# VH-VL binders against p86728: the designs that were tried, part 3

Target 1, 153 residues: p86728
Amino acid sequence: SNLQCKIAGGGELIPIRTPEYRAWVPLGEVGLNVSDSKVLIFAARSCFGAHILLQNNAEDFKNAVYEIVIGGMKNTRSGIRQCVGCKFDEWVKDKALNCRFFNYFWISWCGDEVWVGHGYRPPHNRILRYKYENQPVINAASVRSESDTYWAL
Short names: E, the ipSAE of ESMFold2; O, the ipSAE of OpenDDE; V2, 0.75 times the mean of E and O plus 0.25 times the DockQ between their complexes.

## First folded at step 1 (VH-VL)

Design i10 (framework fv_imvotamab_arm2)
Fold by ESMFold2-Fast, scan of step 1:
Structure i10 (fold): chain C 153 residues (1-153), chain A 119 residues (1-119), chain B 112 residues (1-112)
Amino acid sequence: as target 1 above (153 residues)
Amino acid sequence: EVQLVQSGAEVKKPGESLKISCKGSGYSFTSYWIGWVRQMPGKGLEWMGIIYPGDSDTRYSPSFQGQVTISADKSITTAYLQWSSLKASDTAMYYCARLGDYEYWFDPWGQGTLVTVSS
Amino acid sequence: DIVMTQTPLSSPVTLGQPASISCRSSQSLVHSDGNTYLSWLQQRPGQPPRLLIYKISNRFSGVPDRFSGSGAGTDFTLKISRVEAEDVGVYYCMQATQFPLTFGGGTKVEIK
């Protein structure tokens, strides 16, 4: 497509921390609005289990458009699912996270499918791609984690 | 601490209605599924259904569809299991359990509610 | 529905000896995402069920290492390497690969 994909946040990364298995942290509440964006670039330092929720409605954590799990299953797999706590619709073997160092990731929902990759230069190093027919508009995003996680969003 | 606390034992007659409860604490109640499990006296475990309290999305085992109603009240972090008309065959221990977000485990479990239906 | 079958129905074991419980599913428990959502639960007399093992072989937090799970596809095993008095109870396998979730019939572990 001839349309440009807008990156959330405008280049300054916001530091946040999510403790193990706590409530979702809406990115809008920590100063990052994704409502007119199509790409999120972030970094995470975590032993395992960094979850990103892409939502149509910021207050709806169950009927999300996508839940993206980075370094799930004790940092052995990453995957995409269409609901929170459901089985993965797409997944890949991926030791994505590191307990001691930040790793960069990007998520793109530009067009009719969601793409996920390593690094900060989409679409380079793509690891996952999933197509949701009649995908709802993504207006909000939230994060949660399985282990104590430090984010730069 | 994360825990589920269930209502006390019930003794009922056939045809009576009943609503039992499961109160969650120590976690985000609206962010996890709550499941209900039946255990008839001396028998094994049977999964009845689940509810996501954040939006009341409810799913039933086919065996229990239309037999019971599962609901939740976010304001008091409580899930419910209810019957409009009890039968003697509903005599059982009923457990609630939280479905783990990622690994699809059930933990924690409530202590159980014994329901006895007899004439 | 996926049917889960456990053997034996009852396992009398001498203290300190091993116990082994088998669980067989009527269909493969491998989900399209590559995961096998097979769990083992312990129910001690008069207590609610307690999670022991998830995804075949992962021990839940606080579960002693004498408990181990193994298997693939349709055949799964729970082993207790050295049965202790507090291990008396009924053990259940459970699948979460396909809705509805289903349990095995249970295996009673008793001290003889």
Scores: ipSAE 0.000, ipTM 0.526, lowest interface PAE 12.9, mean pLDDT 86

Design i11 (framework fv_imvotamab_arm2)
Fold by ESMFold2-Fast, scan of step 1:
Structure i11 (fold): chain C 153 residues (1-153), chain A 120 residues (1-120), chain B 112 residues (1-112)
Amino acid sequence: as target 1 above (153 residues)
Amino acid sequence: EVQLVQSGAEVKKPGESLKISCKGSGYSFTDYWIGWVRQMPGKGLEWMGIIYPGDSDTRYSPSFQGQVTISADKSITTAYLQWSSLKASDTAMYYCARDIYGGDEYFDYWGQGTLVTVSS
Amino acid sequence: DIVMTQTPLSSPVTLGQPASISCRSSQSLVHSDGNTYLSWLQQRPGQPPRLLIYKISNRFSGVPDRFSGSGAGTDFTLKISRVEAEDVGVYYCMQATQFPLTFGGGTKVEIK
């Protein structure tokens, strides 16, 4: 059909927990390899600040391709930036996360744009898109959070 | 252009209340946090706390928790720093500064400062 | 709280000569996101502070290239390659890696 980009994972949900201000958790170390994929679908239960790092090199957390922030600034904004902690290149007002319930999100780097949306049906409910001129290949991903966060990846 | 404009100098007696202001312009006020920094005469800088104007969430330095209140009114793009009861030791220059929570350029733009003098 | 220590307390410099300011933190400033939130501020006499450098070595918009930052972990340096009259003032390092945000004690750059 119209879907040409492979989704990461094999259907089994991988539970991950990231407490506030912990080091990045590489998804490859918990059994989720994104190197052959162009789409990541996940769920998060968090009060605020769920961060996803898309990396060219799994060992490089400083010069990542993108940092995607879901529910940043105390769950008031979601955004895309080309370096960790930089000004957002694209952002939207978005109370994306919930302290008590899991919400689903998807990230697509299929083609020459990165897209982010709510739910588990990409490309539906897209909230963000950004085009990176000469985007490096994304071979790895990592997660961290600003508050105690439970993930299903 | 981004500007933070603070209220004018204040001369107060110990025990009096005071509220000083910091008005933002030239940017989306609810997209940034506003921090407050104290500088006592001839001394260095001390971070007091920060507020997100979008929902008035605050974080204080332990040294200032309970001593001051930080607030904001997003309808007039203004943040406030207030004391219920001033002490002589509150004599200082007070600066507001714009901050991006989780961002890259902490305190990228500063107000001109408000001098507060507390004496008997 | 992270304690920030600056040396020297004052730096008298001849116009056109370099100046160097050191900043040491009581613990690593490397955040869990891999960034080091170490900034340098300039305060000219009678003026508010001004951001010069953020994340160790990145110059803020409009800051002359004679200002440079370097360092890692707990030890950081601000260098002015050739001091100009307008560079007189107090320089502060600041960490934003964890709350509360903390500043160094300041280094006064003055012309001799």
Scores: ipSAE 0.006, ipTM 0.526, lowest interface PAE 11.9, mean pLDDT 85

Design i2 (framework fv_imvotamab_arm2)
Fold by ESMFold2-Fast, scan of step 1:
Structure i2 (fold): chain C 153 residues (1-153), chain A 121 residues (1-121), chain B 112 residues (1-112)
Amino acid sequence: as target 1 above (153 residues)
Amino acid sequence: EVQLVQSGAEVKKPGESLKISCKGSGYSFTSYWIGWVRQMPGKGLEWMGIIYPGDSDTRYSPSFQGQVTISADKSITTAYLQWSSLKASDTAMYYCARLEYSSSWYDFDYWGQGTLVTVSS
Amino acid sequence: DIVMTQTPLSSPVTLGQPASISCRSSQSLVHSDGNTYLSWLQQRPGQPPRLLIYKISNRFSGVPDRFSGSGAGTDFTLKISRVEAEDVGVYYCMQATQFPLTFGGGTKVEIK
């Protein structure tokens, strides 16, 4: 097995804004293809509620592989769940986001687990990990937020 | 850009069948739930049920279970509300609305213009 | 089912004056995820309902800042700081915390 933990984006920083309108923004539609990647490093400036969806099928927003929530419940916790809006499978107390400054985060699905951390140096500062037995292939990703959010992806 | 367009007004007799429609455009139709809401003349809003068009998962309000059928055809981005046998008490305005029921936003954000159904002899 | 009760049933208001509408739920609207799914809808005469406020206090797209929502637990308020002619209509609170989704009985705002 010649597994590679390739970082999405190839060193190009893509600015995205998600206002509080609940619409998912597919990353493929804004020029970021995650289909051959295993790691996403990003920054977000937000008061609360930055959501990242890892999808087997880009058209399926309900039964995604993972929904990762950064700074949920008014910026008090971050968590991982196997469906959109379900109870978290894993979560941690985490005042992750900042209204006025960008904070960096990373998500890794290299291997058969999903890991989430603070910063831009995986696997440093890992806060969450979860294993999905026989995890579907992640072919797409989408973002949305609960508050007006600026992203660098 | 997001738009829900409903079928036109209907005048029917008791015992007749009816199927009304709600066509979505300007968004990914299979990514959101569609809900149906009844408003009887001069009365408030009543939730009837919802459907997720991506997999046809359908949930009814207990008071409407068995009274109506909700369905969707994702190939033409259209949801339906159907009666097998209309009653005079079904006279009402019927609205469809987009709803996200599996997320941090459980509300009706965009609404159709309504379909008036009048049932009288 | 969660019962939603609105007061008053009607609110005649002089143009430019404030209006306040109350909504009370028969049980707490705090969801297991910690959010409170209380929304306010506006229905102008002859028009479909439209979303004004979601999760107690967040204004939906295009909603003027004269509308504000507040509350917690079982008691919620919608305020219009200065009523304009286009604000005439019926206002409904709605809960989505528990299935089935339920609406308040509505409050009619009219100019006297």
Scores: ipSAE 0.012, ipTM 0.610, lowest interface PAE 8.2, mean pLDDT 86

Design i3 (framework fv_imvotamab_arm2)
Fold by ESMFold2-Fast, scan of step 1:
Structure i3 (fold): chain C 153 residues (1-153), chain A 119 residues (1-119), chain B 112 residues (1-112)
Amino acid sequence: as target 1 above (153 residues)
Amino acid sequence: EVQLVQSGAEVKKPGESLKISCKGSGYSFTSYWIGWVRQMPGKGLEWMGIIYPGDSDTRYSPSFQGQVTISADKSITTAYLQWSSLKASDTAMYYCARQDYGDYAFDIWGQGTLVTVSS
Amino acid sequence: DIVMTQTPLSSPVTLGQPASISCRSSQSLVHSDGNTYLSWLQQRPGQPPRLLIYKISNRFSGVPDRFSGSGAGTDFTLKISRVEAEDVGVYYCMQATQFPLTFGGGTKVEIK
């Protein structure tokens, strides 16, 4: 059903920066708790490659539930995959990011599938949807990026 | 700081067993792969294998499968490389290195353990 | 196995001059996820290797801007725009697109 799900973030509360790809920044460590949430709203300013990891266990980056890539392949596509660096399970052509301006995005795992969209009004402007059986509980999230990226969470 | 510290140099005879270590500090040990790389005297780098300490998932190069055992003890943030029976041809510098499973690059390297096998 | 071939084997260079190292793979390094897992390492005499570049062109933390990587598919280049004394060493390319991970044979950069 279209039950109201708890939202984490909002794109205005917590500024963080990921200057390079090598470091995951756990959102719990910067004060954003997603353990009781089903929707994440955020903003990013980046030339390309903003990565959001949805995790069952905050310490496990290899066996994450989903990696969501916004503006991958030099800002030419966005996609969802069930492991870091695997083939996309779903992807779309999408010039999602901007080097000079913040763009808003939302991710929803409310219900039995994951949805991704542009803007800050889920479920409007959905670009991706993926469903699979027995989705693990999402208790944590982390971010990193392929280029110098400013986030507002 | 993030670092990998390896055990000291070893001098062994053919047929002896050996286990060398690589201790990680300054980062989440279970969040990265640890790889082992051999460098024979005056030669280039050879990948031997990797282990993910969080679940002990281990992958070997075909050239080293059955020749060595890679293991890790996450309670003391240490990875190991082990031989049951050394050969003179095992004489080399052995490096451990941290690998991010997202970009697969070896970013932090140990100082190396020199293993010399001679009669 | 993917074979990685580096040229030249040795590159004597004058301080302040540019150096260029080529790496060619026996097959495409484009992974099924669209990424290319090609990195460059530097090994100074008597030291362990050090990561310079990952995913073709991304500089690792602390690596000077004089180092740059480029390429696609099977042909890759590492450039040092102005060689400094500390840049002496052996440089290796590495692929992680396919198991087993393989290294190039190395290129020795030394001052003339």
Scores: ipSAE 0.031, ipTM 0.681, lowest interface PAE 7.6, mean pLDDT 88

Design i4 (framework fv_imvotamab_arm2; at its last look DockQ between E and O 0.05; V2 from the best seeds 0.00; counts 0 for: pae E 10.5 > 2, placed apart)
Fold by ESMFold2, look of step 2:
Structure i4 (fold): chain C 153 residues (1-153), chain A 122 residues (1-122), chain B 112 residues (1-112)
Amino acid sequence: as target 1 above (153 residues)
Amino acid sequence: EVQLVQSGAEVKKPGESLKISCKGSGYSFTSYWIGWVRQMPGKGLEWMGIIYPGDSDTRYSPSFQGQVTISADKSITTAYLQWSSLKASDTAMYYCARHEGYDILTGYPDYWGQGTLVTVSS
Amino acid sequence: DIVMTQTPLSSPVTLGQPASISCRSSQSLVHSDGNTYLSWLQQRPGQPPRLLIYKISNRFSGVPDRFSGSGAGTDFTLKISRVEAEDVGVYYCMQATQFPYTFGGGTKVEIK
């Protein structure tokens, strides 16, 4: 598929560290606004469990959200779900993360689907797609992790 | 710096109403469940209920359902525990606690308020 | 509700000696996500509870390394390798695998 949507960010990488099992870090609070974008490209260095939440409202972590988990279940699967911490709606077997170096990922909510992939050139290397019946309005994103994680956004 | 600051001690008579507060600061108030824990004099701890201030989703332990009201005002980052008619058996220390977790309803109480002593006596 | 049973009820210890506290649950605390949400709290005299250990064995920030947790399934243990005077208080296990959350009955640690 042809990805014609705006990518979030604007040049300089934003470093974030999320210690294990801490509060969500809203990306707007660290200077990354996703409200006019439909694609997020990022890198993470982590042993397992990098979580990204797509949100209608920056202060809402429960309703009208999509959670993407990269390297969940001790780095054995990646998935998409429509509530924080529930069963995956879509998932794949995936050893996506590495404790010692950064790997790149992308997420797209362009069009009528959520897509997830490896690398920094969407739509290449897509690993997940989820077609929603009601297109979400995404104005914010947040991150957290199951293990100590370094992000570059 | 995460802080939970509770309202001061209360001395009340049976039948009176009461609303005690827990003000959160240093974190995104709407991002965490806040719970209330009772400790009767000389006794252990018991969960009363929890609230998610972002949407007011409120859950009560069965023993407390209908006995108290838990609420929150996110505009002033404050959670409340309220009785419509106090009984002498409500005499206890009441703590608020922030609940950190991977699953919304799983996790651990990572920060605690200092406690509010409620004494109900004639 | 999941019943949490602690033993002993009271643990008098000599300064510098180890202490061990047991907690048993009425059913497995393993959540469907693979984690076990078993925590240990400390309540010093006249103070609010504070978190020591989460998810069986993870030490919370600022907790000395003389505290350690272990266990699996329904059987869990908190150990203090060398008891200090500041460790006097009541210790609770707590499960948050399913709501309602439940505490053990508490174990009083005191210097003998």
Scores: ipSAE 0.006, ipTM 0.597, lowest interface PAE 10.5, mean pLDDT 87
Fold by ESMFold2-Fast, scan of step 1:
Structure i4 (fold): chain C 153 residues (1-153), chain A 122 residues (1-122), chain B 112 residues (1-112)
Amino acid sequence: as target 1 above (153 residues)
Amino acid sequence: EVQLVQSGAEVKKPGESLKISCKGSGYSFTSYWIGWVRQMPGKGLEWMGIIYPGDSDTRYSPSFQGQVTISADKSITTAYLQWSSLKASDTAMYYCARHEGYDILTGYPDYWGQGTLVTVSS
Amino acid sequence: DIVMTQTPLSSPVTLGQPASISCRSSQSLVHSDGNTYLSWLQQRPGQPPRLLIYKISNRFSGVPDRFSGSGAGTDFTLKISRVEAEDVGVYYCMQATQFPYTFGGGTKVEIK
C-alpha cells in the first residue's frame, strides 16, 4: 500500500561489456526487462562516456525518450538529452566514472520527471533532474559507451 | 563571443623548427577539441589532428603522425602546432578550428581562426 | 580513411539562379548512434572556412535559409536556392563520423 516505484532487476546485477562506440546493447536481450520498472540502479567501470538509452520502443535507438550520459565529454559532464547525440537539455560538471573502480548510479523516471544520481540509494545524491511534460512510457533500455566499459546492471 | 586568434605569418628555411599558436577566447577552452587544418597553395583542406586541452588527449591523421606535434597550454588558452624540421612541402595556410562535439569525436568545426601562412623556401 | 568526392569541380552560375553541389562518401556516414556527421563549409576568397551546415541539413547560426542540405548514407547535396554575389567561393563537404575527419576536394562557385 506504501510501495515505491519499482526497481528494475532481480537483486543480482548482470555483467555486460560495451567496447568503444559500438552498437547499442538492449538490456532486454541480456535478461533485464525494464517495462514494469521506474528505477534503474547500476554500476559502471569506465574511463568516460557511459550512455543509457530509455526507450518507448525497444527497436528504436534514434527517437528514444531520453539518452542519459554519465561521465561524458572525457569524464567531465553528465547530462540528459531527448535525442541521441544532441546537445544536453540538462547537464552538470561531474567526474562520475573511474577507469579502475566500479561506481554506482541510479536513474528514476517516476512520474513526468527523470532524475539521475550517484550511489545505490535513490533519491540520495541526485545530480540531474529534467521534466518532460507528457513523457512517453519507457518500455525498454539500452547501453552503449564512448570507451571500453564494464557494467553491472 | 567565441574567437580563435592565430599567430602571424612565418617565413622559414628548410630544416628550421617552428611553433605556431591558436589562442581561444569567449568559451571554456578545456571543454572543446581544437583541430588543425592545412591548406596548401591553391589546394583543398586537410585535417591534420585534434587535441582536447582539458587532458591533452591528441589524435593525428595518419599522414601527419610523426610530421608535427600538437599541444596546448590551458593556463593561457592556447593550442600549438610544431615542426622540428620544416620542409618546402610544409608551405601552406594553417587553420585552427574549434570542434563542437556531441560526444568524444562526433560533431563539426564551428569556429575557425584567421589562418597562419607558413612559407618554407631556401 | 573515408574518401569524400565532390562534383562538380566548378559551378559557374548566373546571379539569382540556383546552384547544386554533390558529395559522395566511400562508405556510409551513419554513426552507431544513428546520426550522420556530414557538414558543409564555405570558403570565400582570402578568408578562412565557415561552417554552413552540420548533420546533413542543419543550418549553423547566421547562415541564410537559401542554403539547404540533404542526403543520406553516402550521397549528399548542398543547394543554394538563389546565388548572390557574396556566395562566390569554394564549398567543401566533410565527415566527422570517423576519425580522421576528411574533406571533399571542393567545388568552386563562380558568377558567369
Scores: ipSAE 0.216, ipTM 0.747, lowest interface PAE 2.9, mean pLDDT 90
Fold by OpenDDE, look of step 2:
Formats: sequence, C-alpha cells, structure tokens
Structure i4 (fold): chain C 153 residues (1-153), chain A 122 residues (1-122), chain B 112 residues (1-112)
Amino acid sequence: as target 1 above (153 residues)
Amino acid sequence: EVQLVQSGAEVKKPGESLKISCKGSGYSFTSYWIGWVRQMPGKGLEWMGIIYPGDSDTRYSPSFQGQVTISADKSITTAYLQWSSLKASDTAMYYCARHEGYDILTGYPDYWGQGTLVTVSS
Amino acid sequence: DIVMTQTPLSSPVTLGQPASISCRSSQSLVHSDGNTYLSWLQQRPGQPPRLLIYKISNRFSGVPDRFSGSGAGTDFTLKISRVEAEDVGVYYCMQATQFPYTFGGGTKVEIK
C-alpha cells in the first residue's frame, strides 16, 4: 500500500542529544512541530533504548500518548505501547540501533494505525503495526533514551 | 565550549618516531570521530583518517594507510597521530578535527585543533 | 576516490563586492541516505580551517549570513555577498559522502 502522508519537518535533520536518563526532550523545543504531520522520519545513533513519544498534548507525557521504543531490551526489541513504560501492545525482535552510526527510522500515524519502520522511506521496511482502538490526535512528539543517544529529526 | 588542543611543534630528523596529540574537551569525547588532516607547506588540505574514541574504530585514507597510526585514549579524551619512522616529506602542519561519526550525518568537520607543525630535516 | 575541483584558484575581490567559488565533484555527492555531504571551510592566514557550510547550504554556528552555499549532485557554489577584510583566506570544499573524504584544491580570496 502507498502511504501518502505529510512528513514532519522541512526535510532537514535537526540534531538532538539525549543523555542516559529518562528526561523527555520535546521536539517542539527544537522547532519541530508534528501537529500537521502524519509521518516522522528520524535518525538515531544509540546503543540501546531510543524512545519516541507521540502526544496529544505537548505538556502531557502520561495521557493520550503512544510510546515507541526502538532498540529496547539492550537493542533486542522494538515495540509500541499506549503509555510510558507500560506493557508493549506490539513488539518485534529487532536489533535496530548502532552505537557508532546513525540509523534511519520512520513512524506513521496515518489512518487508524501506527506504523514503524526502518529506513527513511515509508512504508517500506515496516517492523511494527498497531491498530488504534480510537483514532488519536497527535499534536506533539518527544524523545528520550536509555543510553547516550544522538538524534536527527 | 568545544575545544581541540593539539601538542606543540616538533622538530625531528628522518628515521625518528613521533607521536602528536589532540585533546578534546567541552563535549562527549567518545561520541564523535576525530579526524586528522595534513597540510604541507603552502599546500591544501589532505584528509588522513579518523578514529572513533568510543571503541577505537579507525579508518584511514588509502594514501595514508600504513604510513601513520591513529589512536585514542578516551580516559584522557586524547587522540594521537604517530609515525614509526619520519621522512622529510612528512614536514607539514597537522590538524585534528571533530567529525560527527561516519556515514550518516558525518559530512563535516565542525571543530578543529590549532594545528601541530612537524618539521623533519637532516 | 572522489576528486573535488575548485575554481577559480584565486579570486581577487574588491571590499564590499560579492565573491563566488565553484566546487565540482567527479561523481555525485548524494549519499544513499539522501543527504549530500558537501562542506565549505575557510582558512584564514596562519589559522586552522573553520567550518562555514555543511550539507551544501547549512551555515555552521557563528557563520555570518553573507556566506551561502548552494548546488546539487556534482556542482556546488559558495557565495560571499559582501566580502569583508576578515574574509581573506583560502576556501576549501570537502566531501564526506564517500570514503575517503576529500578536499578541493582551495580557492584563495584576496582583496584587490
């Protein structure tokens, strides 16, 4: 199927660093607004635990959120869940991250599903697919990591 | 503030060994590649190679492969460039520069050392 | 190796006038990740190189807006809209799309 969704950002990657703690970095703080987007393409250089939070409200990190974990469980799994730190609703075995090099990923929340894939060409190389019970409105996104992580979004 | 501070000028004779240093500060030293660049007197820039201090992954330009050794000591946030046996043709200014890794988003050296002048003459 | 060719070798410029430097690569600098790793560096007399532009057109931190980069594929240009005295030096293009990284031969910008 073809994914025809507006990509977040203006085509340039903005560097972000998240150290090895659980503090969220809102993408809005770096000038990235996902409110009119349906696809987020990003790169990450990380050993493990790259977390992306899709939010209804930029100020709310608990309610109406979807957390996507890339390279969780020491870079052995990737998954999506309906709340921060909750049980994964969908996950796969995945060694997605690299400590030394950036890898590309994409997230799409078009329609009634959220998709996650490797690379920068959605919908190709999809690794996760989760159907919403109710279609969420995503207006913001944030990132954090379990290891020192460099992002480009 | 990101800084790269290199060791002082060297005056050597052909056949001697040499190890010059580049100390990084103001950033996560193990998260960025350090590259070395040669500039012969009155000439342009020549990319020599890079090292990732995090795991010491080292990659050389083919022109410099086997001619020099690039290393790093992350405990003191220092990268090194060394010769086992200097030649007169090694006379040049040598710069270290921080690079954002290799392959993706690594397309530029953003911060540079002040340079180390190496003079090799009999 | 990718060969980077800069023109002109020397660019005498009157203060306040624009300058333009060309850089041509022997092959496309478009990386498989979609980026083009073409950078411009400035080296003032007696100083180390300084990054001006990265990925074709992005000004590095602290770089005046009189500097701009453009181009695509194999042809790239650095422009200085109004040359100032402090802009005297040698400018280099650099590619990091393909290993090993390679520099252009440099363009010397001088004041007439």
Scores: ipSAE 0.046, ipTM 0.711, lowest interface PAE 4.0, mean pLDDT 90
ESMFold2 (binder alone), look of step 2: mean pLDDT 93; pTM 0.947

Design i5 (framework fv_imvotamab_arm2)
Fold by ESMFold2-Fast, scan of step 1:
Structure i5 (fold): chain C 153 residues (1-153), chain A 117 residues (1-117), chain B 112 residues (1-112)
Amino acid sequence: as target 1 above (153 residues)
Amino acid sequence: EVQLVQSGAEVKKPGESLKISCKGSGYSFTSYWIGWVRQMPGKGLEWMGIIYPGDSDTRYSPSFQGQVTISADKSITTAYLQWSSLKASDTAMYYCARGEWELLDYWGQGTLVTVSS
Amino acid sequence: DIVMTQTPLSSPVTLGQPASISCRSSQSLVHSDGNTYLSWLQQRPGQPPRLLIYKISNRFSGVPDRFSGSGAGTDFTLKISRVEAEDVGVYYCMQATQFPLTFGGGTKVEIK
């Protein structure tokens, strides 16, 4: 929590859609560069399974720094893992997503750990916190989903 | 519109080399894996392997490791499947498909490879 | 490797009647992340395979709602509620929980 933690994207949210479980959509390719940022605020409308990848290298979807899953396991859990598809390193019971309404979320990698919360006011309503010893620099982010998902990023 | 367009049918002799292609369009090519699947005449589907074009990370089925080479050229959004020395038993339809290693969502039209003397 | 077994090998069906295809895996398809990576593909005669269903029960884009998937663990079912002429073809289950990806042997749906 400090005044130097830049929020990605400026003021306006960029609409994108991930229609079902497919490849990652790099945020850099849709106009959102996170390389100078430490906080991402976004909204998602989805029945379940919104995935955010925090990457050291924008071209590397395999050896990501973190995969953050919001509303995974049919919208019953949210979690953080250090590899795509692995066991969660940290998770919580969380019916985070809604099929009919956009819900806001924030992710912060400001400081020495990653935090995830509900809403648009970091660090308010934090649900997850995880420390990765000697974590690589996060220079890129990508999204995908398990169900038809509309994003505002 | 997502499309995978494969190269045309090939008729070869045993011992010859061959390289077939799969060109992606309508999506971010470096964001998706490209898998290769073999279907021998009248038989089912066999997964051969996958490549991630962004970094050329390639993974093979144990049955196909050393039998074929999978590669990609992201500058022309094209993936390849290659044999150094064809056998009659390589006669099959070869499909490329887009996806993650967990999901093959869009498929090419197939390339028929016939190997006979 | 996970072995995928489909039954029946052939399913002759009267138009408008339901069809059911079973798929059994040699071990649980539940991934460590809690998801089950079981998909169903359709291959019409002379056509490439087409994704119908992924993660047991999720219909892929453009797939009619007469197709449904169900199951858990090692036993999975694809159902067609009312078989239409264009549903003729071979249906395959596929697992992606464990490397390498493996397919069932296929079930041929035919009109009788």
Scores: ipSAE 0.000, ipTM 0.507, lowest interface PAE 14.1, mean pLDDT 86

Design i6 (framework fv_imvotamab_arm2)
Fold by ESMFold2-Fast, scan of step 1:
Structure i6 (fold): chain C 153 residues (1-153), chain A 124 residues (1-124), chain B 112 residues (1-112)
Amino acid sequence: as target 1 above (153 residues)
Amino acid sequence: EVQLVQSGAEVKKPGESLKISCKGSGYSFTSYWIGWVRQMPGKGLEWMGIIYPGDSDTRYSPSFQGQVTISADKSITTAYLQWSSLKASDTAMYYCARLDYDFWSGYSEYFDYWGQGTLVTVSS
Amino acid sequence: DIVMTQTPLSSPVTLGQPASISCRSSQSLVHSDGNTYLSWLQQRPGQPPRLLIYKISNRFSGVPDRFSGSGAGTDFTLKISRVEAEDVGVYYCMQATQFPLTFGGGTKVEIK
């Protein structure tokens, strides 16, 4: 399908870094507000384990709507789950990340589905999708990583 | 009620092939790893390998890599441990056990439920 | 490979007295995520292993409170506060911090 939903940000990507084994970094605190958006396009340079949290409330990491993991299990799988400690609802084998180069990704939560793909042209190269009946409103997003990760958001 | 039920005892000769089974019930079979553990007579526990039944991803202990094959059939909620050619040194009790492995983080936690064991005796 | 060493090899105890089992790892069991994946298993004679304790000190469902786990880094202890006849068996520590998963050599608990 054709994505007509608003993309987060003004086209210029914001650089941030998440050191390994650290707390969530709210995107609102680094100047990216997703509250009026339905699509996030970003790039990451990382050996493994780039985590994106889609939240109903920016200060509530416990009652998140989705955790999306890119390059989990030492950069061998990517998946979607509805809480950090839960079983994955969807996952795929995917060597998504690269230690030396930025790779682009997109996440869409337009409608009652969340979609994830490679690249910067949604809905192209979709790798994951999950339908959530009566999906809570996504007002905030945060990032964290298992390894030292450089982001462009 | 989570339960792992293993196949019965086997008596084999060196050079024969063998496939033993571990049937899971009472939980989502494709959501947990199944591990295999060897216990030689009078000895301790040795981890052999694990399988994720959802996609048949396997990880082996270096000591058992190439010695055995681990597989699973999710349609009948059963995991398998197989030898192409048995040796007398394969005489042991073999246990299957369920492992909760958080795949986003890349760590294993613990074996929570265990099968009753399958005794394999290999003698001429 | 992480080597797990248990002491003692055998622990004869008087009924109602405490028992203590030690487990030492050849390197730290703290995972890169900050958690420590150390478990304790009980194997009664003729039975399969049974999980007692996970992540150092958490008792598994149905395990009596006389069992407790403690430790950090490379040194871990399983304690039985008052040994009962049903506690006879071999106890194993296990690490899941790194592959391959490895077990201690076992400690046999016997009643004097």
Scores: ipSAE 0.017, ipTM 0.555, lowest interface PAE 7.4, mean pLDDT 86

